# Designs tried in a protein design chat: miniprotein binders against q96jn8r1131to1294. Part 4

Target 1, 164 residues: q96jn8r1131to1294
Amino acid sequence: TLEFLENHGKNILLSNGNRTATRVASYNQGIVVINQPLVPQLLVQVRIDFLNRQWTSSLVLGVITCAPERLNFPASACALKRAAWLLRGRGVFHNGLKICEKFGPNLDTCPEGTILGLRLDSSGGLHLHVNGVDQGVAVPDVPQPCHALVDLYGQCEQVTIVNP

## First folded at step 2 (miniprotein)

Design a1_3yA
Fold by ESMFold2-Fast, scan of step 2:
Structure a1_3yA (fold): chain B 164 residues (1-164), chain A 82 residues (1-82)
Amino acid sequence: as target 1 above (164 residues)
Amino acid sequence: SEEEKRIEELLDKIYELLLEAFRLAEEGDPEKARELLEEAKELIEELMEIAKKLGNEELLKLAEELLKWAELILKDVEEKLK
């Protein structure tokens, strides 16, 4: 049931029943969005399948509050500004500003096989899960509706949705 | 201050070790994974002591979750080493 939306960054190819996203060119234009709104208690998980060490930075994940079905995605998720709350490196970002310095692992160094999860708690707090471990609340009071987003940026060239 | 700098250094190293141990466990080097997990657990114990000294309950909870992560990887590693 969980799939990546058919609307995605132009460098993305979807396969495996729209559960695998591959970035086929360059280092950017790799944004994908889950087809279901992130409702409280839904755990959305992706596995890092392939890393290209040619690039320095790696995947970004988070949520967007705008409707994704017909969105003209920018080259990178950070350009979404006020519509997005993003986890990048070890930081939490919103509207181009770092709102938390050290949260969870450094996403630029997560190896192939790492499973990353996003979940809203009953109070609207956004949680990051890493290999099944809840890292805590990255962002309180996320506006709803919101959608889970993965930006296959830099090193991260392939992710697959995995069941909880 | 000095303690905050040490916490940052510990967290960076702990995450580095745990992620590499997970990768090595999956790629077929469980002996090396176990070595890295043992090192990570020692650093996590240091982090827990600092958290307790500072009365930082959020940091203590994070350290406990990192320890749980280490134990989950270690369980997989021990099964492969049987």
Scores: ipSAE 0.000, ipTM 0.104, lowest interface PAE 22.1, mean pLDDT 83

Design a1_3yB
Fold by ESMFold2-Fast, scan of step 2:
Structure a1_3yB (fold): chain B 164 residues (1-164), chain A 82 residues (1-82)
Amino acid sequence: as target 1 above (164 residues)
Amino acid sequence: SEEEKRIEELLRKIIELLMEALRLAREGDPEKARELLEEAKELIEELMEIAKKLGNEELLKFAEILLKVAEQILKKVEEKLK
């Protein structure tokens, strides 16, 4: 069963059998990671449950390639640098660099109820799914092992893992 | 202000209670977890009333999300108590 790991950002509270993550303070310290590696054919999906429009940026979604079980998470996923490939707004980021512009919808504007998915294809390409629709390859040749990561940053204060 | 001080106290206590309830639910003390969750719900209701009085829509929405979290944990605890 897919769950968020017990190790997470300082402002996260897990509930619903570790399937719901809530950021209970501020705008940051909200990184959560799925409890098993993202292997080819596994579709990991989260639903946006609550958005606080006080903030302008929203959730970041991606993969992390370091072992997450005992990692001391930084305030935001962007600080993970070489360990993370991240989708933020309409960009794809790695190691402080925007490696792709205008990929998929703008994550900063996705409403409550949106279901966002991550999947590796057989060639190691990372795909974003939005409400069941494959947006294509965001990142080719993701190093393995890797884990799906959600950063409940800014507007996004709650997400829940949903089954495909 | 006095209201700001009370809000800070409520948020701190609510978060502590929710985190401790989750720990106890995982460690096999669902009855104690239930007690802490009911206490958290009472404090959340107080927070909601303060938010309404101040017209603070963001605080009200946040209190509502905390209430839903408490209710989700409580539902799982209730299942263990059967």
Scores: ipSAE 0.000, ipTM 0.190, lowest interface PAE 16.7, mean pLDDT 83

Design a1_3yC
Fold by ESMFold2-Fast, scan of step 2:
Structure a1_3yC (fold): chain B 164 residues (1-164), chain A 82 residues (1-82)
Amino acid sequence: as target 1 above (164 residues)
Amino acid sequence: SEEEKRIDELLLKIWELLNEAERLAEEGDPEKARELLEEAKELIEELMEIAKKLGNEELLKYAELLLKDAEFILKEVEEKLK
């Protein structure tokens, strides 16, 4: 039932019933958003299908608290200036500013086949899951409603939504 | 630290400039794209200097790769300008 929204970055092609997102050009313009709000206890998971080692950085994931259906996406999620909490490399970013230096594994080094998950706990804490393992609270007190976002940036050219 | 804050500011601005330059090059404003890429290269050079001063080898390698990305986009833009 979970799908990527038809509103996405310019370089994205959706397939497999809107459950697979492929970035077909360059290294940017690859933002996708899940079609349902991230409510407490919902685990949204994506699998890294393809990495292009030409690029240095990789997949970014996180949440936005603005309505995504008609949002004009920037070329990179890290350029979002409002209402965005993002995980990139080992950093946690709020509206483009780094708020944590070292959280979880380095997302720039996760191999193909890695399953990455986002979940809100009962207190509004945003959790990252890696291959089914809860990494802990990346961001406390995320405002709601919020929406799970994946930026197929740099190395990461394809992801697929997977169910728990 | 103040230097850590500056690094974050530089990275965000560099990413914005590279993204916008690539968009403009695709949409048919290669002269503006070239201008933004030149700005990005100057900020990348500042980032390299900070990385060297701090002895941060990982940051230096990353800045060098950002410079390579900027040069790659610039080569494409310059070809369109011909």
Scores: ipSAE 0.000, ipTM 0.199, lowest interface PAE 11.1, mean pLDDT 83

Design a5_1A
Fold by ESMFold2-Fast, scan of step 2:
Structure a5_1A (fold): chain B 164 residues (1-164), chain A 81 residues (1-81)
Amino acid sequence: as target 1 above (164 residues)
Amino acid sequence: DWREELEELLKLAKYLWEFFKDAYEEGRFDLAEELAKWVLDIAELIIELAEEQNDEEAKRIGEELKKTAEEALRKIEEARK
């Protein structure tokens, strides 16, 4: 059973058997991590449940290669300077540096109900899935083990893990 | 060295704050909001570093930046009414 890890950002409240994450304050401190490593063929999916349109940017998702169980999370995933590959807006970021200008749809404009997925292919390529559609390889050769991360930043105040 | 990291964070915050002022005065509130949020994120990182290193002065500077960025976000909310 996939669940969000109990170690999470300060503004997160977990519910629904740790399958729903709600950011209860501000716009940041909203990082959550899936409780199992992202192994090849595993598709991890979250649904955007609630958007607060007071903010302009929205959720970030990706992977980290450090152990998440006791990690002290920064205010935003973009502040992770080590061991992080992130999708934000239309960009792909590695340790805070933009490595791709335009990949997939703009995550800042995905509406409520959108289902976003992360999957590793057999070659270690990280794929983004949007509403069941594979967007292709965002990051090649992700080091393993790695863990799927969602940052409920800005507009995105609630997500729920969804089975394929 | 954490002191070098702190100095770089302070330089970035000042640089972003100048862009914030320009964006706000031009009525580009979406851009201004993103810039203020970046300054706030940097301020929180400075506070965390200062607490880890038990540096009272660095913590004070970070808290002042945080307060400034939070006030900027409040003003943007009001301007959009």
Scores: ipSAE 0.000, ipTM 0.247, lowest interface PAE 13.3, mean pLDDT 82

Design a5_1B
Fold by ESMFold2-Fast, scan of step 2:
Structure a5_1B (fold): chain B 164 residues (1-164), chain A 81 residues (1-81)
Amino acid sequence: as target 1 above (164 residues)
Amino acid sequence: DWREELERLLKIAKMLWEVFKRAYELGRFDTAEFLAKIVLRIAEQIIKLAEEQNDEEAKRIGEELKKTAEEALRKIEEARK
């Protein structure tokens, strides 16, 4: 069973059997990580439950290749300087540096109810799925083991893990 | 079509190499190393495809790309000392 780890950003409250993450304060400190490594063909999906539009940017998702159980999370995922491959807006970031300008849809504009998925293909390529549609390879050859990460940043105040 | 696959690999390698140069200039050797390793893998895929298809020109391009990526990795290792 997929769950969010109990090690998470300080503004996060987990509920629904650790399958729902709510950011209860501010705009940051909202990083959560899935409890199991993202192995090839496993599709991890989260639904955007609640957006607060006082903020301009929204959630970030991607993978980290360090052990997450005791990691000290920074205020935002894009501040991770090691072992992080992230999707933010339309950009792809490695350890805080933008390595792709335009990849799938703009994550800052996804409405409530959007289902976002992460999957590794058999060659280690990281795929983004949006409402069931594979957007293609965002990051080739991700080191393993890796763990799916969601940063409830800015507008995004709640997500829930959704099974296919 | 193997020619389509070759062109795809070349396009990706060129795009990644441009990002590599930017990362290297910014002193982001972690990102530069990650990208150089991907370019190296793509170069090896190009070489393998070229050998299977007896495309001598594609093989030369892949081998030059491989050499460039290997030199980049060596320079990164030196810069981090």
Scores: ipSAE 0.000, ipTM 0.363, lowest interface PAE 13.5, mean pLDDT 86

Design a5_1C
Fold by ESMFold2-Fast, scan of step 2:
Structure a5_1C (fold): chain B 164 residues (1-164), chain A 81 residues (1-81)
Amino acid sequence: as target 1 above (164 residues)
Amino acid sequence: DWREELELLLKWAKNLWEYFKEAYEEGRFDDAEELAKLVLFIAEYIIELAEEQNDEEAKRIGEELKKTAEEALRKIEEARK
């Protein structure tokens, strides 16, 4: 059973059996992490439930390679640096560097109801799925173990884990 | 021409507000605070000039902008907690 960890950003409230994450304040402090490692061929999916268009940027998703259960989360996922590989807008980021400029759709424009998925292939490549469509390899050779991370940043104020 | 001056002040405030939103979203709270304070300054200046010109609509616009900037400063204080 997939759930968000009880350890999360301070503006998050979990509900629906820890399957729904809501950011209740501001635009940041909204990092959540899935409770089990992203093992090869496991597809972890979240649905965008609510967007507040007061903000310009939207959610960030990716993987974190440090143990998340007791991590002191920063205000935004980009501050995780070496521990995280992140998809934001159309970019792929690691350790403060944009390692790919044009990957998949622009995450800042995905509407409510969009289902976003993360999956590792057998070679350790990280894939993004959008509404069931595999966008390809965003990051090759992700270190394992890793956990799926969602940063409810900016516009995105609520997501829910959905089964594939 | 006061009308032209008002439009330039509003354009300036709009540009600063766009920079504010970018800084705020990026967690650059010191930059965001400075930008919100600049918008507040412009709002107060518009109110002062509107009173001098006896332009009640311009004064209302300035007061709304002032309220927006003050709200932004409160949000920055909350985000820092």
Scores: ipSAE 0.000, ipTM 0.135, lowest interface PAE 16.4, mean pLDDT 84

Design a5_1D
Fold by ESMFold2-Fast, scan of step 2:
Structure a5_1D (fold): chain B 164 residues (1-164), chain A 81 residues (1-81)
Amino acid sequence: as target 1 above (164 residues)
Amino acid sequence: DWREELEDLLKFAKELWELFKIAYEMGRFDYAEQLAKLVLEIAEWIIDLAEEQNDEEAKRIGEELKKTAEEALRKIEEARK
């Protein structure tokens, strides 16, 4: 019963029982957040449904530790300077600072149909899953509670929540 | 890579500018306005990205693009009948 929150970026339209997010304009204002906190053992997965290949950059995936229900979202997730751990391209970012150069696959090159997952391990480590394969710990010791965030940026115009 | 993204934005702005000129010359001011507004949005995004990356040169490029788009919108308003 995972859903995207009704509070989202201005260019987002939710459908399919709030399980599909579509960016209907431009390249930005596409942040969505999962309605449940990311607790240990919960695997949250989204499938890339549609890529507009006019752009080079694509979706950003990660967690925020602030309450998302009334948050005034910035135009892009990379503008979050507090309470954010993000995976963008091949990098891992904490509050706008790159903390890892190369982690997992390049998110800017994942094709349509790719399933991306976020999971916390029992030690608070944030894991990325790609098509069911655990890429390892991207971020250790994520503070809790935290919430899974997807930024439908650039190429990525649609994602759908999928069950494991 | 944010620099590749900047390059993509500039290429897209160029394409929109081509379409703007055609729409304006054809008297399609509604379409020309939409195209100029898209360029303005791209310019504002470039400025935001430049501030985020502390890149004075990218900010200058974005600000020049913003002025160009604002001038285009002014031109459309003056030409509307």
Scores: ipSAE 0.006, ipTM 0.186, lowest interface PAE 12.9, mean pLDDT 83

Design a5_2A
Fold by ESMFold2-Fast, scan of step 2:
Structure a5_2A (fold): chain B 164 residues (1-164), chain A 81 residues (1-81)
Amino acid sequence: as target 1 above (164 residues)
Amino acid sequence: DWREELEKLLKEAKELWEEFKKAYEEGRFDEAEELAYKVLEIAFEIIKLADEQNDEEALRIGWELMKTADEALRKIEEARK
């Protein structure tokens, strides 16, 4: 069963059997990580439950290739110095460096109820799924093992893991 | 011209950042926190502008400003301990 790890950002409260993550303060310190590696063909999905439109930017999602159980999370996923491939807005980022300018929908504009998914194909390509629709390969040849990460940044104050 | 808007946002961020430094140095942490949030809001506006214009350099500038404001908020939290 997929759950968020107990090691998470300071402002996160886990509930619903560690399947719901709520950011209870501010706009940052909202990183959560799925409790098992993202292996090929495993589709990890989260639903956006609540957006606070006081903020402009919204959630970031992607993968990290370091062990997450004892990771000292920065305030924002975008500050991760190594081992991170992130989707933010319409961009794809590797350790803060923009490697693709426009991919998929703008994550800053996805409404409540949107289901976002991450999946590795058999060649190690990282795919984004939006409401069940595969957006294509965002990152080729992701190193393994890797772990799905969601940063409840800015607008996004709550997500819940959902089954396919 | 979007670059004129970017320059305006950067000037505003610089002025707020100078106010932040003074407030922080003087131990006015509640005021410093408000100023850091205002800088963060400008960083969000720059990121939005950069995305709309498909400008990678403006996006880097916005990201760096966001990181700076985020670090400032961390320092305030640490100072309050």
Scores: ipSAE 0.013, ipTM 0.272, lowest interface PAE 7.9, mean pLDDT 83

Design a5_2B
Fold by ESMFold2-Fast, scan of step 2:
Structure a5_2B (fold): chain B 164 residues (1-164), chain A 81 residues (1-81)
Amino acid sequence: as target 1 above (164 residues)
Amino acid sequence: DWREELEKLLKEAKELWEEFKKAYEEGRFDEARELAIKVLEIAMEIIKLAREQNDEEAFRIGTELVKTAIEALRKIKEARK
């Protein structure tokens, strides 16, 4: 079954059989990674459970192509130096560099209850799904294996893995 | 309206959870423990309301909040050793 890895950012508490992640302090140190590689048929979905509006930005979604089980996570996913493709706000980022300025809806404004999904197509294209709607290819040719990552940054204090 | 009561309970839980985070981060574990217990109590009220109204989503939210509060209590116990 899909779960968050026990290796995660230091401000995270896992519950619900490692399917719910809660950030219990500050605004950062909230990276979690799905326990299974993201393979072409797999749709990984999380629901936004709790938002704290004292912060201005919100969660980041993406993939990493390094092994996550023993990785020392930085304070923010956007500080990952290698092998990371991330969706933040409306931007697409590769290893901290913005590679697309405007893709899909603004992740900083998604309300509680929003279901966000990541899926690879057969050509290695990374797709974002929002409430079941495919937003298109955010990143072409993602190297494999890769793992889905959620950074509970800023406003987003809790997410839960949900299935279709 | 039970939906207004649910929103009120959710707001109270979130506010207490913010206080919990601050207390936990500052090493105030006795206060953090009491705050986590209050969140647990509100979660149980949400579950009761959800069952009375046959609201599956509210039941799920309350159940997740119970698990979150229990995990917080576990972390406090470990931190106090």
Scores: ipSAE 0.000, ipTM 0.081, lowest interface PAE 22.4, mean pLDDT 81

Design a5_2C
Fold by ESMFold2-Fast, scan of step 2:
Structure a5_2C (fold): chain B 164 residues (1-164), chain A 81 residues (1-81)
Amino acid sequence: as target 1 above (164 residues)
Amino acid sequence: DWREELEKLLKEAKELWEEFKKAYEEGRFDEALELAWKVFEIANEIIKLAEEQNDEEAERIGDELYKTALEALRKIYEARK
Protein backbone atom coordinates (compact mmCIF):
# COMPACT_ATOMS: atom_id res chain seq x y z
CA THR B 1 0.00 0.00 0.00
CA LEU B 2 1.50 3.32 -1.09
CA GLU B 3 0.97 6.32 1.18
CA PHE B 4 2.58 9.68 1.85
CA LEU B 5 4.70 9.69 5.02
CA GLU B 6 3.36 11.54 8.07
CA ASN B 7 6.60 13.53 8.12
CA HIS B 8 6.02 16.26 5.52
CA GLY B 9 6.27 20.00 4.87
CA LYS B 10 4.39 22.12 7.39
CA ASN B 11 1.84 23.47 4.89
CA ILE B 12 0.68 19.95 3.94
CA LEU B 13 -2.54 18.26 5.03
CA LEU B 14 -2.85 14.52 4.29
CA SER B 15 -6.25 12.93 3.62
CA ASN B 16 -7.83 9.95 1.83
CA GLY B 17 -5.80 7.45 3.91
CA ASN B 18 -2.63 9.51 3.45
CA ARG B 19 -2.94 9.09 -0.34
CA THR B 20 -3.90 12.75 -1.01
CA ALA B 21 -1.67 15.70 -0.11
CA THR B 22 -3.02 19.26 -0.06
CA ARG B 23 -0.95 22.40 0.42
CA VAL B 24 -3.16 24.66 2.53
CA ALA B 25 -1.07 27.86 2.65
CA SER B 26 1.36 30.02 0.64
CA TYR B 27 3.44 28.52 -2.25
CA ASN B 28 6.03 26.44 -0.40
CA GLN B 29 6.54 24.09 2.59
CA GLY B 30 4.83 21.41 0.47
CA ILE B 31 7.25 18.46 0.38
CA VAL B 32 5.80 14.94 0.72
CA VAL B 33 7.57 11.57 0.48
CA ILE B 34 6.25 8.11 -0.45
CA ASN B 35 6.33 5.60 2.42
CA GLN B 36 8.08 2.77 0.49
CA PRO B 37 11.63 3.04 -0.88
CA LEU B 38 11.68 3.35 -4.66
CA VAL B 39 13.03 -0.11 -5.59
CA PRO B 40 13.56 -1.21 -9.20
CA GLN B 41 10.30 -1.88 -11.10
CA LEU B 42 8.10 -0.06 -8.57
CA LEU B 43 6.11 2.63 -10.41
CA VAL B 44 4.98 5.41 -8.07
CA GLN B 45 2.33 7.67 -9.62
CA VAL B 46 0.61 10.89 -8.53
CA ARG B 47 -2.21 12.78 -10.21
CA ILE B 48 -2.31 16.59 -10.25
CA ASP B 49 -5.67 17.44 -8.67
CA PHE B 50 -5.65 21.23 -8.33
CA LEU B 51 -3.58 24.08 -9.79
CA ASN B 52 -3.64 27.68 -8.54
CA ARG B 53 -2.60 29.97 -11.39
CA GLN B 54 -1.65 32.73 -8.94
CA TRP B 55 1.84 31.17 -9.00
CA THR B 56 4.26 30.81 -11.92
CA SER B 57 6.14 27.56 -11.19
CA SER B 58 4.56 24.21 -10.34
CA LEU B 59 5.36 20.85 -8.69
CA VAL B 60 8.75 19.19 -8.46
CA LEU B 61 9.29 15.42 -8.55
CA GLY B 62 12.34 13.40 -7.68
CA VAL B 63 14.17 11.19 -5.24
CA ILE B 64 16.12 11.65 -2.04
CA THR B 65 18.75 9.25 -0.72
CA CYS B 66 18.52 10.25 2.96
CA ALA B 67 16.05 8.74 5.46
CA PRO B 68 12.82 10.78 5.21
CA GLU B 69 11.02 9.70 8.40
CA ARG B 70 12.63 12.35 10.64
CA LEU B 71 14.03 14.78 8.06
CA ASN B 72 13.55 18.53 8.68
CA PHE B 73 12.21 19.57 5.29
CA PRO B 74 13.30 22.94 3.86
CA ALA B 75 10.80 25.40 2.34
CA SER B 76 11.36 23.95 -1.15
CA ALA B 77 12.86 20.72 -2.47
CA CYS B 78 15.51 22.64 -4.43
CA ALA B 79 17.03 23.70 -1.07
CA LEU B 80 17.70 20.07 -0.08
CA LYS B 81 21.30 18.96 0.45
CA ARG B 82 23.13 16.89 -2.18
CA ALA B 83 21.02 13.82 -1.36
CA ALA B 84 18.28 15.04 -3.76
CA TRP B 85 17.74 14.49 -7.52
CA LEU B 86 14.85 16.62 -8.73
CA LEU B 87 12.85 17.36 -11.89
CA ARG B 88 11.54 20.93 -12.08
CA GLY B 89 10.13 22.58 -15.20
CA ARG B 90 12.21 20.94 -17.92
CA GLY B 91 15.38 20.76 -15.83
CA VAL B 92 17.10 18.06 -13.78
CA PHE B 93 18.57 19.35 -10.52
CA HIS B 94 20.93 17.99 -7.87
CA ASN B 95 21.50 19.90 -4.62
CA GLY B 96 19.53 22.80 -6.09
CA LEU B 97 21.81 23.10 -9.14
CA LYS B 98 20.61 22.49 -12.68
CA ILE B 99 22.45 19.55 -14.29
CA CYS B 100 20.30 19.15 -17.43
CA GLU B 101 18.53 21.90 -19.37
CA LYS B 102 15.81 19.91 -21.12
CA PHE B 103 14.24 16.62 -20.09
CA GLY B 104 10.67 15.48 -20.67
CA PRO B 105 7.71 17.88 -20.74
CA ASN B 106 7.66 21.19 -18.88
CA LEU B 107 6.26 20.29 -15.45
CA ASP B 108 5.20 23.95 -14.97
CA THR B 109 2.64 23.51 -17.79
CA CYS B 110 1.15 20.07 -17.00
CA PRO B 111 -2.64 20.49 -16.53
CA GLU B 112 -4.92 19.15 -13.78
CA GLY B 113 -5.48 15.44 -14.31
CA THR B 114 -1.90 14.75 -15.43
CA ILE B 115 -0.48 11.56 -13.92
CA LEU B 116 3.26 11.74 -13.19
CA GLY B 117 5.28 8.65 -12.33
CA LEU B 118 8.73 7.75 -11.07
CA ARG B 119 10.37 4.38 -11.63
CA LEU B 120 13.84 2.90 -11.30
CA ASP B 121 14.85 0.52 -14.08
CA SER B 122 16.90 -2.63 -13.52
CA SER B 123 20.15 -0.64 -13.98
CA GLY B 124 19.17 2.01 -11.41
CA GLY B 125 18.17 4.68 -13.94
CA LEU B 126 15.43 7.04 -12.79
CA HIS B 127 12.55 7.35 -15.28
CA LEU B 128 9.76 9.90 -15.47
CA HIS B 129 6.38 8.69 -16.76
CA VAL B 130 3.75 11.17 -17.98
CA ASN B 131 0.21 9.81 -18.41
CA GLY B 132 1.69 6.34 -18.67
CA VAL B 133 4.36 7.28 -21.24
CA ASP B 134 8.01 6.67 -20.29
CA GLN B 135 10.04 9.85 -20.92
CA GLY B 136 13.39 8.07 -20.61
CA VAL B 137 16.24 8.17 -18.11
CA ALA B 138 16.47 11.47 -16.23
CA VAL B 139 19.23 10.34 -13.86
CA PRO B 140 21.39 7.24 -14.31
CA ASP B 141 22.36 4.92 -11.43
CA VAL B 142 20.55 6.58 -8.51
CA PRO B 143 22.15 5.71 -5.15
CA GLN B 144 20.07 3.34 -3.00
CA PRO B 145 18.09 3.26 -0.91
CA CYS B 146 16.12 6.19 -2.33
CA HIS B 147 12.63 7.59 -1.77
CA ALA B 148 10.21 9.26 -4.17
CA LEU B 149 9.48 12.89 -3.32
CA VAL B 150 6.86 15.36 -4.52
CA ASP B 151 7.13 19.08 -3.77
CA LEU B 152 3.72 20.74 -4.07
CA TYR B 153 5.35 24.03 -5.04
CA GLY B 154 3.71 27.09 -6.56
CA GLN B 155 0.70 26.27 -8.71
CA CYS B 156 0.29 22.67 -7.54
CA GLU B 157 -1.88 22.59 -4.40
CA GLN B 158 -3.07 18.98 -4.43
CA VAL B 159 -1.90 15.56 -5.63
CA THR B 160 -3.22 12.03 -5.11
CA ILE B 161 -1.34 8.72 -5.31
CA VAL B 162 -2.74 6.63 -8.19
CA ASN B 163 -2.10 2.92 -8.74
CA PRO B 164 -1.10 1.73 -12.25
CA ASP A 1 40.33 29.11 2.10
CA TRP A 2 37.81 28.11 -0.54
CA ARG A 3 40.41 28.39 -3.32
CA GLU A 4 42.51 25.65 -1.67
CA GLU A 5 39.38 23.48 -1.34
CA LEU A 6 38.54 24.06 -5.03
CA GLU A 7 42.07 23.07 -6.10
CA LYS A 8 41.87 19.89 -4.01
CA LEU A 9 38.48 18.95 -5.53
CA LEU A 10 39.74 19.56 -9.09
CA LYS A 11 42.82 17.39 -8.45
CA GLU A 12 40.68 14.56 -7.08
CA ALA A 13 38.26 14.80 -10.02
CA LYS A 14 41.13 14.68 -12.53
CA GLU A 15 42.63 11.57 -10.93
CA LEU A 16 39.26 9.79 -10.78
CA TRP A 17 38.48 10.79 -14.38
CA GLU A 18 41.75 9.23 -15.59
CA GLU A 19 40.86 6.02 -13.71
CA PHE A 20 37.41 6.15 -15.31
CA LYS A 21 38.80 6.42 -18.84
CA LYS A 22 41.07 3.44 -18.23
CA ALA A 23 38.26 1.29 -16.79
CA TYR A 24 35.88 2.27 -19.60
CA GLU A 25 38.38 1.50 -22.39
CA GLU A 26 39.08 -1.90 -20.80
CA GLY A 27 35.37 -2.78 -20.67
CA ARG A 28 35.23 -2.72 -16.86
CA PHE A 29 31.84 -1.02 -16.90
CA ASP A 30 30.85 -1.70 -13.28
CA GLU A 31 34.08 -0.08 -12.06
CA ALA A 32 33.74 2.73 -14.61
CA LEU A 33 30.21 3.40 -13.31
CA GLU A 34 31.50 3.75 -9.73
CA LEU A 35 34.31 6.09 -10.85
CA ALA A 36 32.01 8.26 -12.97
CA TRP A 37 29.66 8.54 -10.01
CA LYS A 38 32.51 9.76 -7.79
CA VAL A 39 33.45 12.42 -10.35
CA PHE A 40 29.76 13.39 -10.46
CA GLU A 41 29.76 13.92 -6.68
CA ILE A 42 32.93 16.01 -6.77
CA ALA A 43 31.45 18.16 -9.57
CA ASN A 44 28.44 18.75 -7.31
CA GLU A 45 30.73 19.82 -4.45
CA ILE A 46 32.55 22.25 -6.76
CA ILE A 47 29.24 23.76 -7.93
CA LYS A 48 28.04 24.13 -4.33
CA LEU A 49 31.30 25.79 -3.29
CA ALA A 50 31.17 28.15 -6.30
CA GLU A 51 27.56 29.10 -5.53
CA GLU A 52 28.40 29.83 -1.86
CA GLN A 53 31.31 32.04 -2.99
CA ASN A 54 29.45 33.68 -5.92
CA ASP A 55 32.27 32.58 -8.20
CA GLU A 56 30.87 32.36 -11.73
CA GLU A 57 34.05 30.87 -13.22
CA ALA A 58 34.24 28.03 -10.68
CA GLU A 59 30.50 27.41 -11.19
CA ARG A 60 31.08 27.08 -14.94
CA ILE A 61 33.93 24.61 -14.39
CA GLY A 62 31.84 22.55 -11.99
CA ASP A 63 28.84 22.59 -14.33
CA GLU A 64 30.87 21.35 -17.30
CA LEU A 65 32.41 18.57 -15.20
CA TYR A 66 28.92 17.60 -13.99
CA LYS A 67 27.58 17.44 -17.55
CA THR A 68 30.58 15.38 -18.65
CA ALA A 69 30.11 12.90 -15.79
CA LEU A 70 26.36 12.64 -16.45
CA GLU A 71 26.99 11.83 -20.12
CA ALA A 72 29.53 9.19 -19.08
CA LEU A 73 26.99 7.62 -16.70
CA ARG A 74 24.34 7.55 -19.45
CA LYS A 75 26.76 5.88 -21.88
CA ILE A 76 27.70 3.20 -19.32
CA TYR A 77 24.00 2.60 -18.63
CA GLU A 78 23.39 2.03 -22.35
CA ALA A 79 26.52 -0.15 -22.73
CA ARG A 80 25.38 -2.44 -19.91
CA LYS A 81 22.01 -3.17 -21.65
Scores: ipSAE 0.000, ipTM 0.153, lowest interface PAE 16.2, mean pLDDT 80

Design a5_2D
Fold by ESMFold2-Fast, scan of step 2:
Structure a5_2D (fold): chain B 164 residues (1-164), chain A 81 residues (1-81)
Amino acid sequence: as target 1 above (164 residues)
Amino acid sequence: DWREELEKLLKEAKELWEEFKKAYEEGRFDEADELAEKVYEIALEIWKLAEEQNDEEAIRIGLELFKTAEEALRKIDEARK
């Protein structure tokens, strides 16, 4: 089964067999990565468990193509300058540059209980799933291997991996 | 409307950044870290707002503040070794 890697942001505490990630301090330093590569057709899903409304923005999710086991994570996934494709708010970002202005729902407004999924199609297209509904291709031609990443930023203080 | 929000965010970030500089110079690294993290959050919000409005000047300002805050956090971590 899927788990979060033990290498994670410094404000993260893993529990529930490394399937639940909790940010225990501040609003940042909350990056977690799934323990195996996102291979085509594998659907990786997380549920938003807890939102703290004192913060303005919320979680970011996406993929990185560098090896995550020994990566020194920055304070926010948005600061990753290489090998990262991220969904933040309504935008899609590649290595810090916005490549799509409006894709899917606004991630800053997803309520507790929302299930967010990432999947690669057979052509290397990265798909976002929201509560089981495929939102389409957010990023075409993602290089492989790649690894699913969640940044528990701002409002989002807890997520849990959910199997279909 | 959004320009008023931008001005508010810029004012808050600049005030926090001045407090950060003082804390850092005085060796108060825990306090400096908290201040830099707050600047980082505001810079990210400025960047997001500016990109949503397609305002190139505001995007530049937000990105530079964001990068500055991240570098400050990195230097604090190094200084505390």
Scores: ipSAE 0.000, ipTM 0.157, lowest interface PAE 13.3, mean pLDDT 80

Design a5_3A
Fold by ESMFold2-Fast, scan of step 2:
Structure a5_3A (fold): chain B 164 residues (1-164), chain A 81 residues (1-81)
Amino acid sequence: as target 1 above (164 residues)
Amino acid sequence: DWREELEKLLDEAYELWLEFMKAYEEGRFDEAEELAKKVLEIAEEIIKLAEEQNDEEAKLIGEWLKETAELALDKIEEARK
C-alpha cells in the first residue's frame, strides 16, 4: 500500500492512514515522500484537494535520490539541489538549474481535483501524468533508487494519494 | 455569485477528467475524446465568464484547463496512430 512517510516537512499533518497530507501553516515546509521507492512502471498518483489562492505559486513534484526516512527536509524542495529532479510551474529543475523551459501544463495554475502522477519507464525516464495522460519524459536516466516527492508549496495545502 | 458558478464549472470539469482517465486508460479513445472536448468547452466558458467578471485568477485557471484538454486531445491522436 502506498503511503506518505512519517518523516516530512514540519508544516505537514498526515491523516487518512497517511494517504492525505495537509500543510497547516504558511506556504512552505511542506515536503512529503512516498513510502516505497519509485520502481519502473509503478504509477504514483496524488490528487490536489485544496488550494489557497492567497499564494502565487503551487505544488512541486518529482523524485529524490537520497534516503528519505531520516532526511532533514529544507523549507522548499528546490533546496535539495543534486538529490532532486523537480517539476515546478512549467519547468523541469535539477541542482538549482532549469533543465527544461516548458514541459506539460503549468503546475502553478492547475485546479483542485487535478490528479498528478509520476512513473519511471524501463529506461529510467521520469514521466508526468496529468489526469491520466502521459506527458512524456520529463527527466531521462533518473538514478535509482529514487523516491516520489511532493512539495505542498504555496497554493497547494492538501493532497491525497489515489489508486489507479 | 460568480465564484460559486466558477466552482460548479470546475467540479464538472473534474468529474469529466475522472471519466476521461478511465476511458483513456482502457483504450476507449472515442469516449476519451468526447470527454476531453467537454472539458475544453467548460474551459472556454470559464475564460469567457472570467473576462466578463474581470477576474484574472479565474481566467488563468480556465486557460490552464484549456491547455490541459488540448494536450489530452493531442495525446489521444498520438495513441490512435
Scores: ipSAE 0.007, ipTM 0.314, lowest interface PAE 10.3, mean pLDDT 84

Design a5_3B
Fold by ESMFold2-Fast, scan of step 2:
Structure a5_3B (fold): chain B 164 residues (1-164), chain A 81 residues (1-81)
Amino acid sequence: as target 1 above (164 residues)
Amino acid sequence: DWREELRKLLIEAMELWREFIKAYEEGRFDEAEELAKKVLEIAEEIIKLAEEQNDEEAKRIGEILKTVAEFALRMIEEARK
């Protein structure tokens, strides 16, 4: 069973058996991590439940290759300086550096109800799924083990884990 | 005026929520319960003010805080069993 870890950003409240994450303050401090490593072919999905249009950017998702259980999370996922691969807006980022300008849809414009998924293929390629549709390989050859991460940044104030 | 009132309520709710998170993580469930109840009261005040001023954004924020505070109270009840 997939759940969000107890270790999370300080503005997060977990509910619904740790399957729903709500950011209750500000626009940041909203990082959550899935409790199991992202093993090849496991599709981890979250649904966008609530967007606050006061903010201009929205959620970030990706993977980290460090152990998350006792990690001191920064205010935003993009401030992670080691072993992080992130999808933000249209970009792909590695440790804060943009490595791809345009990949998949613009995550800042996905509406409420959108289901976003992360999956590793058999070659270690990280895939983004949007409403069940594979967008392709965002990052090739991700080191393992790695953990799926969602940053409830900006507009995105609530997500829920969805089983396929 | 009402925008300053709303801002003060939001700041107060955020401060109380920060204190709730700390109390809950430290196992101080009686204090956490009282803090969550205070957040719930402020959430209801925010909703009322937002309805009076026809501010849909503020109403949504108040509803989020209300939902979160209600779940927090349920979590505390479960932790006590």
Scores: ipSAE 0.000, ipTM 0.140, lowest interface PAE 15.1, mean pLDDT 79

